# Miniprotein binders against a7ua95r516to809, part 149

Target 1, 294 residues: a7ua95r516to809
Amino acid sequence: ASLSLLSISDLVPDLQFIFFWMSNAIEILYFIQQKSPAYMQTIELMDDKAGSKESLLSATISANEEAMTILEEVIMYTFQQCVYYITKTLYVVLPGLLDCNPFGTEPSSEQCRRAAGVCVCAVCVMPEAVRRVVSVFQTTSDLLQQYQVHSEIQSQMFAYLFFFTNVSLFNQLIDKGPARGWFQRSRVLQIQASVKILLDWAKGAGHNHLAQKFFAKFCSTVTILASPPQQLSQMSWKALCAEHPSLKPVQLHRILTQYQLMAELGPLPIWQPSSEDEAYIYRTVDLLESFENH
Key: E = the ipSAE of ESMFold2; O = the ipSAE of OpenDDE; V2 = 0.75 times the mean of E and O plus 0.25 times the DockQ between their complexes.

## First folded at step 11 (miniprotein)

Design di12 (at its last look DockQ between E and O 0.86; V2 from the best seeds 0.00; counts 0 for: pae E 2.6 > 1.5)
Fold by OpenDDE base, look of step 11:
Structure di12 (fold): chain B 294 residues (1-294), chain A 95 residues (1-95)
Amino acid sequence: as target 1 above (294 residues)
Amino acid sequence: SLRKRAEELERKAEELKEKVEELRREAEEEGAPEEVEALLKAAEEMAQAAKALARLAEIALERGDPRLARLLLRAAKILLDWAELLIKWAERLLE
């Protein structure tokens, strides 16, 4: 099946099994971690009547360590599989977010049509492109809760998914934005509104801190591009660096250069990089974000 | 086959549980120390966890993931070996 036809709903049956394995492995690992110290203590307190107390203790320690190691591998493997499938669906729907016009009257989603009434829930009023992205995250959240996955693993999952989303959106915007017209003020404002809807969902879902942290780079880029020329032209390079610390010098320089071209601004000495940053603005290898750094 | 190994591990887990129950009855009749019950309880819990892992492995096989199945079966085997060791120690304390 072409990647273009893959929806998160199509993957739910497979994801359910992966989450099931992950949840059970975590539960068993937790069980061993809690009980093993008590077992070892019991053995230590026993009389060495059989002369094999030390061997039993050693074997118990070894078995515990080996079992924990294998279970950790199972958890890691299942986690990676979940991320792999979920990120595939994100990869398909994320480009739509950049092209989305949230100010247009888009028809209500098919999912809420099952309720005979006009659902005015936050999800139903979302633009379709935003709703598709949110649906991936919501489905993930629902599965994590359904299988009672440990909260730390849930946090790690969303951290990675937000990271992936930020990298994907940022790279697409930087690489394709000029050609696609996404640097035009009207389009930027649409993107900004769409991202705000996503961030509001994340806040409502209890992931506000993670969303703010991992979307910082994309949000900073959009904020700069959404700024009126009159306002942005008054900000120095140093001030912009300080206000947007998530952006590398090469990234900020690219954004400002493209902004200047789009807004038909002449050379702005105030945006000239500092002598300290001058060497870094030419590091094109650092322009796009890597998926491997997480 | 991996399936056969899973079934064998499940059977072994049940055998160990039965052995625990047998030894528990003996321990009660003889007035054995609390330490024996602690070992038997630990063995029972490990056997139960191993059985769960073996079942998960069977599901993994049905879903076409032999790698995951092998990992789960390995973990199950370790827990069963651990349970057997605890049972042997309990038996020695009853002698």
Scores: ipSAE 0.297, ipTM 0.711, lowest interface PAE 1.4, mean pLDDT 89
Fold by ESMFold2, look of step 11:
Structure di12 (fold): chain B 294 residues (1-294), chain A 95 residues (1-95)
Amino acid sequence: as target 1 above (294 residues)
Amino acid sequence: SLRKRAEELERKAEELKEKVEELRREAEEEGAPEEVEALLKAAEEMAQAAKALARLAEIALERGDPRLARLLLRAAKILLDWAELLIKWAERLLE
């Protein structure tokens, strides 16, 4: 009954210990941050019976700063460990999102949507590849709530997980898309639908702002590729840059090139890069995104 | 070893908490100023936090993470030194 592949569920016991350490360190840091000024004020008001309260204040300030610094290092280290293990599971499950067909379930959910407004079919019927990604996010959310992790740290965790997801999906689409047929219009529409399910999860989980911010590059890419040729061919390079500021010139140029191949279009004059962008459209070092934070 | 260090810091934390309790009783009998109780309360809270960090370091060692354990023990040591400073000051104010 043992699983042949590691899943997020298999990592929960290890993650529980790391969240336990992180949560306790955060609580102690918060205590120091909120209580220490009051103790220092008390020392300032003391009768200087021993004649050295200024030395006590100085030593207390130094200890406070050193303790806060080390606790911040503990929090950073444990946060990075959580992110490392969670993203290892995301790395395994994200590629399937580009290969799945969510429309195999959409006809039934469309009918339920019309009849009820909020359909249980949409909750119960989700493509397996999308469900695996959602499971990682949901398990992470459950652990953060279980250990009562400070809301700011929860937001930072999901900011990074969405960033990682965006970089992973974007890089795979750009790098492997031509060979895998992912730029074909029917495939792009399927990918768009699958990403919509992830965005809906993020909205329902209270992370809509973070998802909108950190999925911007991948979503822009899919939006462009999903656009009808009649609509997209009427948009100039300048207009596309303005509508999709998350895309670098080399990235937009590559996306439009793949669109031209898919739609069997020749070069379009209105897609000619601006003079200031011409220097950048061939910088292949800028094509793929880095997993390092900016 | 780090395990031995964690055990030492836990023991020291308990010793400081016991010393705080004894000084608190002395301060109550003497009718000491509110400043003494404020110092003792801060010292007790620092010692309790240090004990928690030392216990977390033991867990980190059992899970094979000595880097995390070292960081936690450094934080615990700083809090214990802080608590000890406040206790010494409280003792001087009671003399």
Scores: ipSAE 0.316, ipTM 0.753, lowest interface PAE 2.6, mean pLDDT 83
ESMFold2 (binder alone), look of step 11: mean pLDDT 89; pTM 0.883

Design di13 (at its last look DockQ between E and O 0.74; V2 from the best seeds 0.00; counts 0 for: pae O 2.1 > 1.5)
Fold by OpenDDE base, look of step 11:
Structure di13 (fold): chain B 294 residues (1-294), chain A 95 residues (1-95)
Amino acid sequence: as target 1 above (294 residues)
Amino acid sequence: SLRKRAEELERKAEELKEKVEELRREAEEEGAPEEVEALLKAAEEMAQAAKALARLAEIALERGDPRLARYLLRAAKILLDYAELLIKWAERLLE
């Protein structure tokens, strides 16, 4: 009950502090990494007064290594906390993306209504369900920039968030799709349009490569389901495997089976798995994606 | 308490900065080699970083995250120990 009320905006104050800690820890770590070699060199070039040079150098190296280790732990901890809170908000808003009709006249968001002027920004013209998802990513981006978090950490953050989003959407589509009617062509086209808006945002935000990589499985699924029966029925199992390498055989088989049922197609021999894949199509454990394997 | 430790580390960081300034004045008066100033500058930077970590630890405590505070305080202590080593070496070169 309490999770359904959690918006990204509600978490911003807590996230700000975590990002602040993370950014500072990264900066200090970077400082140590950049300056330590010069400090060591300075010690090495000094005259060995009273035989203490080696002991001082050893102690300095040890202290430096220990400091870096502790800072890395802080960075890892704060990173995990950020991911934890952000993914909770995503978990709440992502189901709405699958039910979204982007072609409908959905009323403008309350936030845009308060501004006396119709904001025609790309975010304001988005369907509400898509906008809520984008808002999570945009807020994350804004916080990362505000606290000047290192670019590598930013990339890792978005990689994980896109991974999480893909797994969540894919699993929901595969598990609940048939029952929810998400495999119907009209609904698939709505999902496809919604995902395109999200991908366009990612492209505009500079994360095109990451988005393409981590959304590949969900996008492949939607692409297959959006394909006209006349076109898809001409594609062999091998051709589909080659076109959609992100899908496991069991996943592709499940998608095609549900497509066949939805489109009222008789058995299609051309979609029959190869003898090599036949053993894999029954691995139901591999049907849904895991959140742990990233 | 963790808060007391943070305050102690902040105080220690300031003490080390004062010591750096004292030694810097001495080094200038004696015409000490550039190596001394390099060590003193490094020590000052480490002391400042340690102070920042201690402040972050206090904020972590206020937010109810003692685990993070402990990590930050440990890092701060290590940096102060590092700064002390650099200061001791600088002192030996002035001697």
Scores: ipSAE 0.224, ipTM 0.670, lowest interface PAE 2.1, mean pLDDT 88
Fold by ESMFold2, look of step 11:
Structure di13 (fold): chain B 294 residues (1-294), chain A 95 residues (1-95)
Amino acid sequence: as target 1 above (294 residues)
Amino acid sequence: SLRKRAEELERKAEELKEKVEELRREAEEEGAPEEVEALLKAAEEMAQAAKALARLAEIALERGDPRLARYLLRAAKILLDYAELLIKWAERLLE
């Protein structure tokens, strides 16, 4: 129960041990999976010279299954420990993405503009808030590669980290957005630019498929909010649901309500839910996402 | 204690590795089937893996994670029991 560490770099020594444990368990599991067919075939074909072959064979089959099961449990336990430490760090840095101005006068943005000599690629160097989030992902990626963790486990790790990021950003936007002014068009465009930098990192790191899958809810939200009023007001509820299937009816309804308020389009609802969705637009229990949807 | 258990499993792993080497020499002298070496190699590698897991459990105890240490020691024990079974199969082929 100690205080959260302030940065991912402070956690690296502990993470190195956990990745080392996990990588060793994976290697042993792989060995058993790859080698056992050959010697089990030998055992199956043996004559019953001394008797008791059936008993010894049964014990051997059970031992093989027990070994694989316990190693999978070690892998799961160490994976969960990694996730625990990494998401504590990620939780601290994610809110900064919503307040960040990637087009502003931050030192990184200023240095990039001066180095380039022209106003091209306004975000060629990551803003500090984005850099802090990317640092968590990059450090995780570096450790996974350093300890040669199996690629399937690496993918599962990033799937969860992107899921966690999506839930955290979406929930904060929905909960704090009205009070923080995050639904104002200029702020939405800043948020959109910050998220694009993060998505570009994920693509460059080989995780584009996972990022597309697990950021869909937050990205859909920002896409809707960034749309010009002329274009968005001409789209039906059904069309919006079809274009943004990651959004639940209550979530889409809340986003459109905030959009209409901030664009000052009057009190008359523009987007009328289908009859099937009417039962769901006020299900406030479904408004925020759970971190338990792994 | 878990530390004493880890040390016991490491000693057992070394005992099984010595047994494997004894049987390997016997297999060479008797011109045993190649299947004997396959079983002995698998048993040796499982004993080495179990020793590694027991050593990792000691590290987990040093860092205050006895829950992980128990998982690792259970895994080590299961691998050693498995290695013993493979050795029994190898002995059966040598008879």
Scores: ipSAE 0.698, ipTM 0.919, lowest interface PAE 0.9, mean pLDDT 85
ESMFold2 (binder alone), look of step 11: mean pLDDT 89; pTM 0.884

Design di14 (at its last look DockQ between E and O 0.73; V2 from the best seeds 0.00; counts 0 for: pae E 3.6 > 1.5)
Fold by OpenDDE base, look of step 11:
Structure di14 (fold): chain B 294 residues (1-294), chain A 95 residues (1-95)
Amino acid sequence: as target 1 above (294 residues)
Amino acid sequence: SLRKRAEELERKAEELKEKVEELRREAEEEGAPEEVEALLKTAEAMAQAAKKLARLAEIALERGDPRLARLLLRAAKILLDFAELLIKWAERLLE
């Protein structure tokens, strides 16, 4: 009950402090890393007048190592906290993406309604369910930029968020899809269009490579399900494995089995797994993706 | 208290900065080697970083995160101790 009310906007005040701590810790860490060689070299070049040079150098090295270690812990801690809060909001809004009809006339966003004119920006024309997901990512991007977080950390953040999104959507589609009717061609096409809008946003935000990489499994699943029966029935198991390398044999087998049921196709010998894959198609433990592998 | 520790570290950071400025003036008057200025510059930077970490710790306390505050204060203390060592070395080079 309480989770359904949590919007990304409600978390912004807390996230701001976390990003502030993370950004400052990174900045100080890089400062130490960049300056450490220079001042150590300076100490090394000093005259050993009092036999204290070695002790000073050792103390300097130790102090830098300890400080860097603690700063790394702060960065990791704050990163994990950001991910926790952001993924919590994603968890709430992601199911709406699978139920979304992007071809329907949905009203413009409340934010653009305040502008006296019909805003035709890409965000305003998005379906509400897609807009909610994009809003989480956009808010994250805006905060990362506002606090000037290092680009590598930004990339890692989006990599994880896309990974989480892919795992969540994939698992929901595989597990609940048949029961929810998401394997029906019309529904699949809606899902495909919604995901395309999200991917287009990611491309526009400069995250195209990450999005393509981390959404590959979900996109492959949707692509197979969106394929016309006439086309898909001509593709062998081996060809499908080659075209969709992100899917495990057990996952591909499950998708094809559910597709066959939905399309009322008889047994298709061409979809029979190879002798090499036959043992793997029964590994149900590998059917759903794990959140722990990242 | 963690708050009191943060305030003490901020005060210590300012004291070390003042000491750096004093020694920098002495070094300029005596025509001290470039090594002294390098030590003082590093000490000043570390003191500044420590002060920043202490302020961040106070914010963490206000936000109810004493764990983060403790980590930040520990880092600040390490940097101040290092700055103090560099200052002492600079003083010895001026003697």
Scores: ipSAE 0.147, ipTM 0.626, lowest interface PAE 1.8, mean pLDDT 88
Fold by ESMFold2, look of step 11:
Structure di14 (fold): chain B 294 residues (1-294), chain A 95 residues (1-95)
Amino acid sequence: as target 1 above (294 residues)
Amino acid sequence: SLRKRAEELERKAEELKEKVEELRREAEEEGAPEEVEALLKTAEAMAQAAKKLARLAEIALERGDPRLARLLLRAAKILLDFAELLIKWAERLLE
């Protein structure tokens, strides 16, 4: 509670301790799970010299279950602590992703410029705002590898981090986009390019399927906003819902309304929600995503 | 009090490891059943794991996380109780 939110590098010592505790608990849990058949078999094969083989078996099962339950609690507690520190860092750096220009004057490596016979590629040039977000993900990945955390736990960690990132970016775009000019086509293309850098990182780190799953809502939004007006205006509401199933009706309707304004396509609504969806397009309580929906 | 509890559990873990070593020597000299060695090996591993958890709980206390320390000490105690149960059965098989 008294800890100030600093860069991810400032939090590494604290995260190292938490990952150390988590990895020890996982190791002990795995030991118990692997040994359970062996000591159950040993007890089952014993002669009933004490006259209560069933009582020993029951006590052993109970102790085994209690140990596993408490170790699972330790693992979940330490996992939640990791997520708490990491998402506080992400919360600070994510807004910059929506304002940056990946086509601007950000430094590029000298080797990339010398090797390329073309314009600077997005892979070799990374804006500072994107670099700060990638640094959080990369540092997390490095720590998980350093402490040899089981791959399933690593996947759960990145699933949550990508979910958090998607909710944060989507909510800011929807809530602040009109005032910040983020719905303008040139800005949307810049946002799309910045997010592609993150998606490329996720693919290179072995998390492509998680990123595709958990960024779907934000990516659908920027895909719609980046679409040429004539292409989008020819699509029906039903077709748009089918193409973008991650978006709720109120969300899709809001995005299309903003798109119509930015493209100057007139005041008359172009897209007619189905009768079934009409009940939902004005539910403003459903417009923003909850951080508790993962 | 939690620090005192952690030290108590560490000492108990060492006590059980010494008991396991004593019983392993007895089992080797008397040609005990293979099941005795399996029980003692498991008990030793559980006592060692409990000791590690108790030391981690002390570190958690020094860093101001008594919630984590209580969880670690509870896990350590359960592993020691389990180790003691296995030792008792190994003793019965040696008799």
Scores: ipSAE 0.111, ipTM 0.610, lowest interface PAE 3.6, mean pLDDT 80
ESMFold2 (binder alone), look of step 11: mean pLDDT 89; pTM 0.875

Design di15 (at its last look DockQ between E and O 0.93; V2 from the best seeds 0.79)
Fold by OpenDDE base, look of step 11:
Structure di15 (fold): chain B 294 residues (1-294), chain A 95 residues (1-95)
Amino acid sequence: as target 1 above (294 residues)
Amino acid sequence: SLRKRAEELERKAEELKEKVEELRREAEEEGAPEEVEALLEYAEAMAQAAKKLARLAEIALERGDPRLARYLLRAAKILLDLAELLIKWAERLLE
């Protein structure tokens, strides 16, 4: 009950502090990494008049290594905290994306209404369910930029968030799709349109490559399901595997089986798995994606 | 307490920065070698970074994250100890 009311805006105050700590830790780490070699070189070139320069150098190396190790732990800790809060919000809003009808008329966002009245910006014309998802990503982007977080960390953050989103949407579609009617052609087309809006946003935000990479499984699934029966029935198992390499054999087999049922198609010999894949289509443990190992 | 440690580290960082400025004046008056200035610059940078980490730790304590505060204070202490060592070497080179 309480989770359904959680918005990204409610988390912004806490996230701001986390990003602040993370950004400062990165800055100090980077400073040590860049400046320490020059200082160590200076120590190496010193005369032994004041004592053993080797002792000073050893102490300096040890101190820098230990400090950098601790700073890396701070960065990892703060990164994990950010991911935790942001994914918690995504968990709440992502299911709405699968139920969204993007072809309907919905009112503009409240934020733009307050500023300029009727806004026709890309965000204001988005369906509410899509806008909620985009708002999480946009807020994350804005905070990362506001605190000038290193570009590599920004990329890692979006990589993980897109990964999480893909896993969540894919698993929901595979697991609940048949029961929810999400495999019906009309519903699939709605989902495809909603995902396109999200991908277009990611492209506009400079994350096109990451989005294409990490949404590949979900996009492949939606593409197959959106294909007309006349077209898909002409594609062999091998051709489908080649066109959708992100899908495991067990996943492709499940999608095709559910498509067949939904479209009321008889058994299609052309979709029969190869002898090489036949053992793998029964590995149900590989059907759903894991949130682990990222 | 962690708060007291943070305050002590911040104070120590400022004391070391003041000491660096004092030694820079002495080095300039005596015509000290470039090595002394390099050590003092490094010490100052470490003290400044430590001061920043101590302040971040105070904020972490205020936000109820003592774990984060402990990491930040440990890093600050390491950098201050290094700064102090560098200052001592600079002093010896000025004798």
Scores: ipSAE 0.780, ipTM 0.930, lowest interface PAE 0.6, mean pLDDT 91
Fold by ESMFold2, look of step 11:
Structure di15 (fold): chain B 294 residues (1-294), chain A 95 residues (1-95)
Amino acid sequence: as target 1 above (294 residues)
Amino acid sequence: SLRKRAEELERKAEELKEKVEELRREAEEEGAPEEVEALLEYAEAMAQAAKKLARLAEIALERGDPRLARYLLRAAKILLDLAELLIKWAERLLE
């Protein structure tokens, strides 16, 4: 049976054991790295006329180094196990963000206006697809806190989960967007609203910096696609590259091409790539992002 | 056999912890040098860490992860051997 059929809630019992192993290995590693040197210094000060104190020190250093190496491998192994389970569930639920409507009830409906008061605001609902993604992030956060995992490891885990989310959403939008109608303006605005819900979760959870860093490519894509035609058509290729440094030339070119088709704009001279970038706009090997470093 | 190994390492860790407590009582009775207490304190910490690693390995075997269990038992063995060495030195200093 495929792990893609399991929700994050079904995996919690297994994840609890993995986080338990990981957190305990981290604590022991921390002790050896940070506290054992004090004992070593005490041993070094021992009066040993027989001359065998250096043998004790050497054996202790060797044991500590070997144990730390093995514990680092345990931590890496358990971290990768967590990431494997979590990203398998995340991969299944992420595509729904591109098809959902966070404005489930028409924003101009009488009930929505009365509930929102008289201010200019959009009714923000959490569609099931967004809730499933948030549930994965929230469950992960709860487990990390429950097992008191070191904050640096918590940051590394969310850095990877946000990276994974960005790659998954970007690749699907670029690759499947034309066939699925995801470049239509109404769809882009729905996608933008759904991503905002995720960004708001990340900010409230204390991961705003990581989300800003690792969602940059997908957010830039959506920002460009959501821009009004009058605004975007006034921006040169060079200005767009400067405003959206996370996008490779081939990626920006593809996004602008799709924008032209859906906004019914002809080729714009202002969007001609710079001489340096022109060599790279057709590099299809660079269009989609890898889930792994090269 | 990995399960037997895990049980043996946990038993050994418990044995070494008991030995540390006995040597601490002896050190207090004899007014031993301060370095004896440092060796025993370090040995106790190593034996406690090794016991924890052996228990984690038993859980890993119960959950069907012998690869994780092997890593944990190798680390436990290293820390137990260190604890035993530290205890041996403490014993020599008490003589």
Scores: ipSAE 0.753, ipTM 0.934, lowest interface PAE 0.6, mean pLDDT 85
ESMFold2 (binder alone), look of step 11: mean pLDDT 89; pTM 0.885
ESMFold2, look of step 12: ipSAE 0.738; ipTM 0.934
ESMFold2 (binder alone), look of step 12: mean pLDDT 89; pTM 0.883
OpenDDE base, look of step 12: ipSAE 0.760; ipTM 0.923

